VH-VL binders against q9ut70. Designs and how they scored, part 1

All scores and structures are predictions.

Target 1, 155 residues: q9ut70
Amino acid sequence: MTIYAFYIYSRKCECVFAHRWKPSDRNSMETLVSQLEQNSIEDDMEKLIFGVVFSLRNMVKKITADQDQFMSYTTSKYKLHFYETPTNLRLIFITNPKIDSLTHVLQQIYTTLYVEFVVKHPLYTHVPPSAEEGGINCEIFRITLDRFVRTLSCF
Positions, changes and structure headers below are counted from each chain's first letter, unless a header gives other numbers; Kabat numbers aren't used for antibody chains.
F, E and O are the ipSAE of ESMFold2-Fast, ESMFold2 and OpenDDE, as the mean of both directions, binder to target and target to binder. V2 is 0.75 times the mean of E and O plus 0.25 times the DockQ between their complexes.
[cut] stands for letters that were removed.

## First folded at step 1 (VH-VL)

Design o10 (framework fv_ofatumumab)
Fold by ESMFold2-Fast, scan of step 1:
Structure o10 (fold): chain C 155 residues (1-155), chain A 121 residues (1-121), chain B 107 residues (1-107)
Amino acid sequence: as target 1 above (155 residues)
Amino acid sequence: EVQLVESGGGLVQPGRSLRLSCAASGFTFSSYAMHWVRQAPGKGLEWVSTISGSGGSTGYADSVKGRFTISRDNAKKSLYLQMNSLRAEDTALYYCAKDRYYGSGSYYDYWGQGTTVTVSS
Amino acid sequence: EIVLTQSPATLSLSPGERATLSCRASQSVSSYLAWYQQKPGQAPRLLIYDASNRATGIPARFSGSGSGTDFTLTISSLEPEDFAVYYCQQYSNWPLTFGQGTRLEIK
């Protein structure tokens, strides 16, 4: 399993969208111990995400002109791929640490899926709803994101 | 060397249509979002429209929404702005500008020389 | 829409002096702010992006600073070619918006 989760955070560093992929999504075989491992993995990912979000709240973040610059952070078990949109949304993939940069994929998700299914929605505002308000509750975006990610060679 | 060359401007009567073109060279055209930005005589800069690298996403200023259509032909390395139902307030120098990024509106790292549109009776 | 307010509207200085130009946003734009220079009869030229990064080919005398709602463009020692109109632009929110410009003129 190479891609574990996808998140969108607002400019206020609130989680507005979350989607997770489990080992069973790639392999039909499951065990009881896998449930315990999945819980431990989620705890580790939450700590990693919290660290990134905390950094974003307390530091000025930048993008550069010389190439599409994206943040990435690698641990022994995970790699966090980070893409910040011009509208200050933060798109995050959490993957296996051996996977190559997914920055172009995050940008493609924003331009072809998020813009089409969220931004062009009749009731859209440029400030997404907070998690307390139900976040980005666009079922078609979730479905199309899931199908798109499953077509990637690194899935 | 990045070059953007606008054309198609001119004098046009209110209510008529005009199509602007921008010919791009010196970079991989399909890899960047493109913009039209205008400047009325003696005034500041105003964003008009954006199109993503693939052409799959577009955006428009409220003042032109429903009247203007942005499009691109990546094979021909050309950007277009179809301007319908023109008004006196559309009178401006129209710049073609290159975004730094593929998918969105950000900052403009290169600009064309502009083409003048004058809407007058 | 986010409104960008530039001040002063006109700044009169002599070559060799330091210029400080302000841009204030009606709400936070984080660091998603660019500065452009426009000379009469010419297209705008990118100077600074992401509030403080100098664009390729831009002389070291130009610097940008600030974050959130308060931004500054500084020219440490004015050259004759620096007398122009300067615009700030935010790309934090749609629609993309520009400030009204600061005209830097020879005293």
Scores: ipSAE 0.000, ipTM 0.490, lowest interface PAE 17.0, mean pLDDT 76

Design t01 (framework fv_teclistamab)
Fold by ESMFold2-Fast, scan of step 1:
Structure t01 (fold): chain C 155 residues (1-155), chain A 123 residues (1-123), chain B 108 residues (1-108)
Amino acid sequence: as target 1 above (155 residues)
Amino acid sequence: QLQLQESGPGLVKPSETLSLTCTVSGGSISSSSYYWGWIRQPPGKGLEWIGSIYYSGSTYYNPSLKSRVTISVDTSKNQFSLKLSSVTAADTAVYYCARHLRYFDWLGAFDIWGQGTLVTVSS
Amino acid sequence: SYVLTQPPSVSVAPGQTARITCGGNNIGSKSVHWYQQPPGQAPVVVVYDDSDRPSGIPERFSGSNSGNTATLTISRVEAGDEAVYYCQVWDSSSDHVVFGGGTKLTVL
């Protein structure tokens, strides 16, 4: 019943924002150490997420154009919730596999939090900063995102 | 696997600036999951937190040291650094760099520590 | 500013249970971490987030936290457990990492 992480990928499929939460299921620091080892593994996870998101979107898009805005992918260990914005940003939740779809929550995050706190920022450009430029570094967006996510019944 | 190593002069004169660098190896400093901190320990005394930095440059400083402390990060070199100005004999301590997990609204345990470097303020 | 209080020292015989306390106003609402510092060495985390244990730390180490007191419990103490133990919290009201003064564990 826990939400593990949130990511934003650009239209070029570069990770431009990442935020993670404390895992709820922990038996020892082994879980924490696994998270910390993600330093070297996050590149592989980002590649995996990109591959899954790209493949699933293309499959859905070929079947029906109306369904390409919402999707999710479930494994034995996690569920990936995906939402593609009209501006071709890709918002992702990684959660416990038992959680109901959060694609509508991702859409709300985009329309109410991202637009308000990132797009309306005085230094905003039409295209989000690339990963090489440090990605999205808006602290008020991060604060507001965390507060909003913690109010969800599934957190 | 991931290791931290302090470096810098072991002797600093009173009124000068103490400068130390921490080099991160075996992993990237550019992670949303971690803050990188400095802790000191005067000989025979307890641990005192100096401050912590996020790869974006966002910092938290110990209020008692804030007027004298600057922590910076260089993501291209996988390093973060401490500058402590106007030093006195009271700043003589072993200085540690350490990593702590970031939970959004709080900083977690220091899970990986450098070996520490003794800085003596004298003369 | 927020303060954590630890006893300066605790003595225990080998094979007995040592209990090291960390006092703080409403500390039960915070996450407490515990560090072991052997003489001349860097600290090592032995318990984090009140009661979780890092991989590689023996099951003899455990923690609890409620009300105004957090406790590190070391069961079946051995000579190699001699060290100074520090508790630590994050004080969200001041954005401050706070350490206790340390407790020296002596194994007779």
Scores: ipSAE 0.000, ipTM 0.499, lowest interface PAE 16.1, mean pLDDT 78

Design t02 (framework fv_teclistamab)
Fold by ESMFold2-Fast, scan of step 1:
Structure t02 (fold): chain C 155 residues (1-155), chain A 122 residues (1-122), chain B 108 residues (1-108)
Amino acid sequence: as target 1 above (155 residues)
Amino acid sequence: QLQLQESGPGLVKPSETLSLTCTVSGGSISSSSYYWGWIRQPPGKGLEWIGSIYYSGSTYYNPSLKSRVTISVDTSKNQFSLKLSSVTAADTAVYYCARGLYYDSSGYFDYWGQGTLVTVSS
Amino acid sequence: SYVLTQPPSVSVAPGQTARITCGGNNIGSKSVHWYQQPPGQAPVVVVYDDSDRPSGIPERFSGSNSGNTATLTISRVEAGDEAVYYCQVWDSSSDHVVFGGGTKLTVL
């Protein structure tokens, strides 16, 4: 199964980091059918991103331990996994809908990669700029995230 | 400096299609940070959202209008357009185009056109 | 479908505080935005995300949102604040931008 994209959204639901994994990033034996499926998902991505941003804002105000929908949203074509950090960042994976919840993986990314390579970076500010303004521009975080995600059994 | 300008016929006959275009200047419509919307206001009444579009062509429509509404985008002309079919007198309104922020908020509109009055009358 | 309820009008004397309410089922779980529409003009956003102000909007404008009621508060009201004010949310269950009916603020 496969992981399509990773996003970080701020407290104000601004996208501050984005990374996508294209079919060409996987094995060289990927079929045309797999590429067509990826393209279909990308066509819906803008609607999905808007809906997720809105849902995450609303869920923050009403979240309880019992609200399963806070942790994921599933459609026929893709599944959204999200994790809200203690600093009110929202980390999101977009994956094949058959992948089990990756909330714990998102939590691991925050504690072991984001804190080490972004928060402790000498140029870090407490409020990351939006992606439109350059976003989180720590390239070592992007490289390390990519390497980590590629080691997951579901990549 | 961003500006939005509505254009199109100010008079449409009942049962025909209302067609409007919004021209964006001072900023690019091909931006992942924004969606572009249409809002209308009948004389003396409140605001009603019609729909919104991303530069990729992805759309959201008001469920009450969905069967009659088509919004499209032309990134080469930096424009987006509204078509509302089978119009009646109830569709008489000032029509606004506006830019929406999906990045920073979940759908507020930060820049609006001046609005254009469309009257549905025989 | 989700609905937002506003009083049709509010009157206040110059220098006083105006409060405009926006009622909605569990509106405190949503992000509320407020628009000012002076007569014959396009709307302008004055408060977004419940309580944030755009650049250029005076500190006299503030917002709150809790339970079933959001409130736009305008302190030290000026004659130039006369307008119709609209609240707005996004209803994720129907993918619908919802506006309130509008409240006409009169400064007398």
Scores: ipSAE 0.000, ipTM 0.508, lowest interface PAE 14.1, mean pLDDT 76

Design t03 (framework fv_teclistamab)
Fold by ESMFold2-Fast, scan of step 1:
Structure t03 (fold): chain C 155 residues (1-155), chain A 122 residues (1-122), chain B 108 residues (1-108)
Amino acid sequence: as target 1 above (155 residues)
Amino acid sequence: QLQLQESGPGLVKPSETLSLTCTVSGGSISSSSYYWGWIRQPPGKGLEWIGSIYYSGSTYYNPSLKSRVTISVDTSKNQFSLKLSSVTAADTAVYYCARDEYSSSWYPFDYWGQGTLVTVSS
Amino acid sequence: SYVLTQPPSVSVAPGQTARITCGGNNIGSKSVHWYQQPPGQAPVVVVYDDSDRPSGIPERFSGSNSGNTATLTISRVEAGDEAVYYCQVWDSSSDHVVFGGGTKLTVL
């Protein structure tokens, strides 16, 4: 499998959206609520994501001259693709380390999917709800994101 | 509005188990973004972290207290609890519960309970 | 285990600037949070992630963090700023939340 997960973090580095792709569900659309409820701190994937996001945050924090909003971070087991929006949302793909940069894809997800299906949603607020409140609970965004990601050549 | 409230006996005898509960209201404890922690403060002294728990039941404990401490979560009641065994006078402190981001280092303990004084004496 | 060192007390006159330091090995690579604890009250966060302020905290509270020292700076100090101030980090090597010993700010 080539694309493992997608996350949106707020300006406060609070996870407000999560979606994971299992090898067994390449041809199905599972609910985010079910996936989030089954994630535990003992899950290797959760620990891996925590470590990567923490490392990336420390790197960005100590880089003085970084003018690019796009970044990737590669290890032997995964590649993190990072895009920071003008509204300080942080969109992240976790993928197979051999995949080419998906930063343009993350930008496309923000401009065409997030803006259309989350920002223009009738219940939208200017600050995304915290994950404690269920995070970004827009099912049309989740469905459309899943469909879009499955059309990528690297999926 | 998120609120945390500590509850439990204010007096515990030496060698017994100290038991406290934190009730969370105005927000859900079943969240992948937060840990829920216990911090204590002996009278006139500094803050000491006891441990933190994730809604799944996974925990981190202060190494100095690990042999005596158990933190548990009850998502159906929106509560988490502390048990500290074999208490001595050194465990006399104000006990706070607090919320922390999944990564403690990225975000502070942003919401705290008012604290509850537990005195260990016969 | 990782240790954070704070001076036990700092005194400042109203309207002056108070600086409270937090020393730790390579603390500049960690995110430092600062808490204000007024007498008899629960701590409240005044600066997080080295230099960010929560909503409702005045601009006169600021922070910095580099090398082996983090600093909380309180400009134009007011009597209401009297409190004990604690720094805090997460030590990833030991999976441990570490607090400094606290600094009592006295405004005379």
Scores: ipSAE 0.000, ipTM 0.493, lowest interface PAE 16.0, mean pLDDT 76

Design t04 (framework fv_teclistamab)
Fold by ESMFold2-Fast, scan of step 1:
Structure t04 (fold): chain C 155 residues (1-155), chain A 122 residues (1-122), chain B 108 residues (1-108)
Amino acid sequence: as target 1 above (155 residues)
Amino acid sequence: QLQLQESGPGLVKPSETLSLTCTVSGGSISSSSYYWGWIRQPPGKGLEWIGSIYYSGSTYYNPSLKSRVTISVDTSKNQFSLKLSSVTAADTAVYYCARELWFGELSAFDIWGQGTLVTVSS
Amino acid sequence: SYVLTQPPSVSVAPGQTARITCGGNNIGSKSVHWYQQPPGQAPVVVVYDDSDRPSGIPERFSGSNSGNTATLTISRVEAGDEAVYYCQVWDSSSDHVVFGGGTKLTVL
């Protein structure tokens, strides 16, 4: 298995959906998983929303002057794949570092699975609920996402 | 742009507490991408990590120093500080503060202060 | 506790290639960073996350990491490259930042 986890972050940089295929490896991935699943906090002094995705993008830009668009970030242990939707949702895959970019797969998940099973789902509004209120709690989306991801040649 | 500067007494007596402050300028210490760390270097020896702090107050300490170390952060002053108790001559070193890029298991020190020599002697 | 092993010194003539190794158990599964410390100065990161270079660091600096050995390679060495070089990892099992002992690069 080469796809470890999938996350959706809101425009406020809150994790509103999480699904794991690989159990967290506390010795190699738990810190990353914890950071990706944490809520963003508004600081009274700064009045800014902090989030992993925004921070990661800023870090990558600072280190690599030639980086025009953030699509993925690779370490020796994992690769983070990133896709920002037209509705300002951020979709993330965490995978084996050797896997090719899954940005097009993230886009397909959004345009096909998310729109069909979340946006059109009668129990949820078009804008996802806050993370503290359970975020995206759609059983049909979770099931169909799992099935879809397991059929990918790289899974 | 972003700079770190150590300050504090350069001489500490044995058994006392070593206290240093790092002032961050040109950027905010309240950043979700960064921890802020202390690293020391005894004369003629290598680098030894002391500990790191997040702007929320969350800390990681070197296990060998953990019983004597406290790192704190003051976001209103854009500073973080080190206290090392019960010092001995073995604690004589140049002390550096540094910004730590943190994402998952990536932990790299990208900006360092100039370092300040602390001598432990009578 | 996790330990990184570096040779204490490496000597190279100007224009030659210097290779500085960093040994660690299964270090290839970790992200390795390299710091240059010129005499009397603070360390500067020259390679991070195994093989990436910060902006401003010459292309002559490169890194690799696999198995039990990470390597910093400095091609076309210049006198100004003389410094002590340290490798560093985060050991998640002990929540510990681990530095190698340092390698003094002498350009003769």
Scores: ipSAE 0.007, ipTM 0.526, lowest interface PAE 11.8, mean pLDDT 77

Design t05 (framework fv_teclistamab)
Fold by ESMFold2-Fast, scan of step 1:
Parts: structure tokens; C-alpha cells; sequence
Structure t05 (fold): chain C 155 residues (1-155), chain A 123 residues (1-123), chain B 108 residues (1-108)
């Protein structure tokens, strides 16, 4: 199992969707996962998580014009894969640090699974519901995402 | 339409605390999409950021002013306020309040500005 | 602390193209925003996130950002474009909104 978790953050930096495949190990990886799953953002948490994401996003935006909405951050314990959609959703994978970039996978999840099962779903609104409102509650999306991710060669 | 308006004393004595309030109308300060900021401009000089606040009370302050500045928010009144302590003549400036878009939890750019209010520090 | 450098003034004839630069160490890795401040008025954002334009701002205004220099370009300059222009970034390493010193655009 090399793919540990998947998250969607809204433009407002709220976690609106979370799905785990592997429980967090104790220490740094669990701390990051806890930060990403927060319902409210504290000042220190904003600096620790979103500051890193913001800095890496700006760096990759300038280095790679073709994929300027994607970045990754690697530690000894995990790799964070980040993709920002044209609608300002942020899709995140937390994985084993040894696996290759999942840019194409994050883009596929957005264009094929999110659009088909969330955007075109009867419960969809233009902006995802806030975390306080339960976030993205489309169970068809969750089931389809889980099945899709399990078929990936790196899972 | 969204409007921001600064208010507070136009004259402050040296060593005292400068206090300004920004009233937001035509939109809610309790929006999770925006920070709210203070920028100043001494006569004939450029723009200087003072600090920014999120509706939760989370703040960022200019390091040069951090020991003297406090920004607070009152969501019930749709207002946010600036206090700058121990003022000197160097604090004489036009003070602007502004709405800030943000990216990933950080202040980003200012999309709407108040008209500005001149505060003179003099005995 | 991070510093943005702008020329103090730029002069152009009506109908010509004005280019206002904003210099910063590795500024190409940051997002640059540009504000127009007409005399005696509050600033107005004219370009954000390097090259995006707010609704209501004419297509004559455009931006670019690479390496150590960001540029605001104003095509077919009009007398009404006379103003001081400021560039701005967020410096995540110091948690600081940084403004350039401003460039006064004079239309001759």
C-alpha cells in the first residue's frame, strides 16, 4: 500500500473531502494528516501547512509552465502530491516517499471522477459545501474514487 | 456594492495609541474567502502594509510594526480595527483599510480599498 | 527582509506602450500584483497573480513575471493612465506583504 490518503480543499482552504487507505503512523505523518483534516485553521497551522503548500505552488508554477498548478513535497516518511484545478480546488495525495509523481492521476480524478460524480450529481452546487456543512457528501464519488485508486499500479 | 470606510481621530498626540475602525457594508466580514488589512501611506511616500486579519481573529503583522500593532475583528458589527501604540511623527500617514483575497490561507492581493483617512501625529 | 525595486518615474507619449518594472530577488517564483493610484485617490488593483486582470480593467493592462523582474505593460497609453503604480508580493519566508516603492507614470 503506497497511497495513504486523499484530500480535497476548497478555494477557502477548507477540507471538503477526506479519504484514508492507510492509518497514519505515529509522529510526523500523523501530524500532517491531522493538520490537513482540520475543520478550522489556527494561525500556526496556516503557517505550517498552507505556507509550505503556497511556497511550493509558486515554485512549481514558475519552473514548469505546462504543469504550473502541480507540485510535490517529499520527506523521509511521506510524499505530498498537490494539484490545483482551474476552479481553485486543491487535490492532495499523501503517499510513500518513493513513488513517482501522481500529477496525471490527480488530473484524471478531477476531470473524470469529480466532474462526472460530483459536478453532474443532483446534489451539486457551484461551490462545494463548507466543512461545517459536511463537505462533499457524494458517496458514489467516494466509492468510485476508492475503486479507481486501488487499481493503480502504485497502490 | 461592497464598501469599506475608515473612521477614527484625525489627530493623535505623540506616545499615545492610534485607533481606527473599518466598517464593511454591502458584504460580510465573516467570509472565509478573505482577509482584511490595513495599509498606510506617509505624505509623499509609498504604500506600507501594517497587517491583516481573518474573521476568526488570526493575524499577520508587518515585522517592522509587530511590537506596536494590534488588529481585531468584530463580526457582530461587521468591522475590524487597528491599534498602533507609542506613536511618533513618523506614523503620520493616510491609513487605508482593504479587503484581501487569499491563497491557501495566506493574504494575497487587495481587491477593494477604503477611501483612506489622514492621521496626523502632533502635539 | 525582502525588497522590491521600481524606477521612480516613467514617461511615455499618448498611444505608446509603457513598461514598468519591479525587481526582486527570484521574484519569478512569487506572485506579483499591481496597483494604480491616481493623484489623491485610493489604489485600485489592475493586475493580480502576475498576469490576471480584474473585471472592469481594460485589456491594455497586462503583466509578466520571470527571473528577477516583473513587468506591468500598458498599451495604447491614455492621459487618464497617469498615476503612481505599485507592485506587491507576499513573502512567505517573513510572512510579509511587500510593496515596491512606486513608479510615477507621466503621459506627455
Amino acid sequence: as target 1 above (155 residues)
Amino acid sequence: QLQLQESGPGLVKPSETLSLTCTVSGGSISSSSYYWGWIRQPPGKGLEWIGSIYYSGSTYYNPSLKSRVTISVDTSKNQFSLKLSSVTAADTAVYYCAREDFWSGYPYYFDYWGQGTLVTVSS
Amino acid sequence: SYVLTQPPSVSVAPGQTARITCGGNNIGSKSVHWYQQPPGQAPVVVVYDDSDRPSGIPERFSGSNSGNTATLTISRVEAGDEAVYYCQVWDSSSDHVVFGGGTKLTVL
Scores: ipSAE 0.005, ipTM 0.510, lowest interface PAE 14.4, mean pLDDT 78

Design t06 (framework fv_teclistamab)
Fold by ESMFold2-Fast, scan of step 1:
Structure t06 (fold): chain C 155 residues (1-155), chain A 124 residues (1-124), chain B 108 residues (1-108)
Amino acid sequence: as target 1 above (155 residues)
Amino acid sequence: QLQLQESGPGLVKPSETLSLTCTVSGGSISSSSYYWGWIRQPPGKGLEWIGSIYYSGSTYYNPSLKSRVTISVDTSKNQFSLKLSSVTAADTAVYYCARDLYDYVWGSYAFDIWGQGTLVTVSS
Amino acid sequence: SYVLTQPPSVSVAPGQTARITCGGNNIGSKSVHWYQQPPGQAPVVVVYDDSDRPSGIPERFSGSNSGNTATLTISRVEAGDEAVYYCQVWDSSSDHVVFGGGTKLTVL
């Protein structure tokens, strides 16, 4: 399995949707994934979270400056794939570091799955509910996302 | 739904310490997405930011007020508080507490939820 | 100290477009937020991050930010839009939240 997790963040970098394929076992990488999902910082993990936050800041600043909508960030433990939508949502994959760029797959997820099952859903609002309000709670999107990702050749 | 409510004395004497508490309900103050801020507004004047606090205790203060201001957070009570020392008539204002939406990427602060405000009058 | 400059007042007729400016040195490099404060009420954010609109705020409200000027645009103005409007930035060089002086919008 090479694809570990998928996230949607709002303009303010609040996690509004999370789906995980790789179980968390509380080592450094799995703890980071859990923190990204909960958008919460624990005292002992603060440095790792700020590292990821700094990377996201640099990615968004570069996209704003250069109008490049696609980026990825690689460490020794994972690769973060990034896609920013026209509505300023940020779609993220966390994968093993050897996987090829999935930014185009993120774009396909947005246009074919998110638009169809979330945006066109009767309960959709322009700004997704905050993490404190439960975020994006659309089970059909979660199910179709899971099935789609499992069919990818790199999964 | 998340709500903020200011509380504390509405009258304070010159040279004393102004003390206010903000109670957060309907959500946790221990959220990594938010700072929690104090903003004041003297009668007929504009908004002035006093300072903001993160649930870890990290603070930012208005440089003009920094020598007199202390903001603290009590996560067990879901509250944060303001103390402003050595008050004068110039500190008479409506005091608001607000949720300060911290953008990790941009570092920007936007106040998305506000308390109703509480008038504090400095008078002898 | 970073300073934001707003006109003290703007008057428009109902149905017209109001434009409220916020001037600041190189403000286009900062994220600008806009607040509406009706008389006697707490402020409400109407535009954040230059041009984003919170849930519940009408599409008539929009924002832009480039160079030395940010602008809040209110199209098809209604009597209920009467309020004082404040712009706000975070100045990273001084770790300071800066508000503009406010613009009173009068609908006549």
Scores: ipSAE 0.000, ipTM 0.487, lowest interface PAE 15.0, mean pLDDT 77

Design t07 (framework fv_teclistamab)
Fold by ESMFold2-Fast, scan of step 1:
Structure t07 (fold): chain C 155 residues (1-155), chain A 122 residues (1-122), chain B 108 residues (1-108)
Amino acid sequence: as target 1 above (155 residues)
Amino acid sequence: QLQLQESGPGLVKPSETLSLTCTVSGGSISSSSYYWGWIRQPPGKGLEWIGSIYYSGSTYYNPSLKSRVTISVDTSKNQFSLKLSSVTAADTAVYYCARGDYGDYVDAFDIWGQGTLVTVSS
Amino acid sequence: SYVLTQPPSVSVAPGQTARITCGGNNIGSKSVHWYQQPPGQAPVVVVYDDSDRPSGIPERFSGSNSGNTATLTISRVEAGDEAVYYCQVWDSSSDHVVFGGGTKLTVL
């Protein structure tokens, strides 16, 4: 299990986009034994993600304020990959702690997927609504992001 | 059978620091599935959230109280604590500690202490 | 600063249906929780995440949330339901837990 979740935070450090990958999403055709094992792994992942998300906004605020060249933050359970765009969006991967930096991948997602499917959209707004207000509501971005991430060798 | 119990002085003098402790029993405060909060209720008034803490030490505070409030956690004692500085009569309230169920961004407080009345008076 | 608005009181006869509203800008995009506070007691969650019930809470309690209004519905009201009811959300814009002002349900 290598890539757990992807988030976009706004200039105001509000989560405006969230997407999660579960272990079961990688293998659709499994035996009952494999399904039971994946359910246990998914329960552990849920607890990990709950802890990460609870503190994630504070981590983003601190990283943005204190670290000009911040690229990643590693714990025993996960690694946070960070990329800040010229428009002050913060793109984040949460992954297996042993994975190499994905900052360049986050930059590619911004330039090729976000700009193409979100910024060029006729209803684009300068400041995206918060996730609670619907956030970045672009189905094609979510679909193409999911497809792109699944092609990565570290997925 | 998780239980939360508030403790601390029931009377605090104006300008001093209000200090309360919440003891968690029947479960671990070090769970990644939960966060721990303080909510107060002035006599005859509604509920007001003070702040919350995760077992890692990450905190969220009510913006109107942020300059006066500190919440801390002691995982070795299975406790978390509230300090509210420079108190006035307006801080007289029943103070509750509560567990928040963090699952799926729900943020509901599913277990509450009985509450402890703190009166600010000379 | 995000604000939740509740009517101060609602009166209902036993066996009737009580509806308690919680108004907030675009509240339908947020998860709403409802608490029951009987006189002199700590609050108890009766509905969470808009419409889910904790174990032990009767099916008479239900919730809905859309647009600018969330609603707690109590069917076949009993005398024991008399309490103050609070709605609550998490406002991500301010990292703030927001409670409504409370609605006193009187069973007459």
Scores: ipSAE 0.000, ipTM 0.496, lowest interface PAE 14.3, mean pLDDT 79

Design t08 (framework fv_teclistamab)
Fold by ESMFold2-Fast, scan of step 1:
Structure t08 (fold): chain C 155 residues (1-155), chain A 123 residues (1-123), chain B 108 residues (1-108)
Amino acid sequence: as target 1 above (155 residues)
Amino acid sequence: QLQLQESGPGLVKPSETLSLTCTVSGGSISSSSYYWGWIRQPPGKGLEWIGSIYYSGSTYYNPSLKSRVTISVDTSKNQFSLKLSSVTAADTAVYYCAREYDEWGSGYYFDYWGQGTLVTVSS
Amino acid sequence: SYVLTQPPSVSVAPGQTARITCGGNNIGSKSVHWYQQPPGQAPVVVVYDDSDRPSGIPERFSGSNSGNTATLTISRVEAGDEAVYYCQVWDSSSDHVVFGGGTKLTVL
């Protein structure tokens, strides 16, 4: 398994969707993973998550030569793939560092899975639900995302 | 420093449940960095993974054994256990317990192994 | 189900280099681990995450992994290296720890 986790962050930098395929090692990934995922603590979470996503975006921009909204950041233990949609959603993969860029896959997930199963859903609003409202709660999207990702040759 | 030790009956009758316990010393089983696994080896054959457990109780089982296998953890005793039901002669093997490293960016690998215990299925 | 293929045996003279292969579909995208099992003993990890070595394992043990083949390389082989060697991956599509069939290394 080379794909560990997938996240969607809203325009307000709230984690509105999370799906994991591999548990993280708390000691090596604690700060990043806990801040990327929706926490149950009732505190200044919106501000904390904004800070983390903003810092990641700025850090990646300094490292990559990408002209558009596609980015990646690599450590010895993982690679973070980042794609920002026209609606200011931020889609993230965390993967094995040896894997090639999955920016095309993130864009495909947005255009074919998210648009089809979330945007076209009868309960969809133009603004995604906030984290405290339960985030993106679409079972069909989660199931189809899981199946799609598991069919990738790099999974 | 870290030591894993298997214990349980060395002889099990066909159709009964094979039950083994692994005692961990020199380290805590309640660690977020590790799963704890069972691997078996029939005489003269290769290694076969049975399953793994996290200290929270989350499990992964070999699909071929899933209907017969249960792994449990007792964090107060620093132990984890294997139960394999409806055994046959094909379940005769050396059974190992092992610590399975769990980290993003690394595969799950077994860094410490018990010495193994032979379980014979015979009437 | 995902399958790892190893040659059943490899023979090498002392001081020579032994190479043990582990074949798997797109195995280069996975993390491969290698275990040494001396006769009558429990397995010991000798290489993990394709090419890393645990503390206490000599530098003459090394690994590589690309495409459809992972390789364990043992340079300057010693009689004490005689053992069965197993490769291993995690197959996420089946949530399964997969071992190769094992390769018996014979020295001399």
Scores: ipSAE 0.007, ipTM 0.525, lowest interface PAE 9.3, mean pLDDT 78

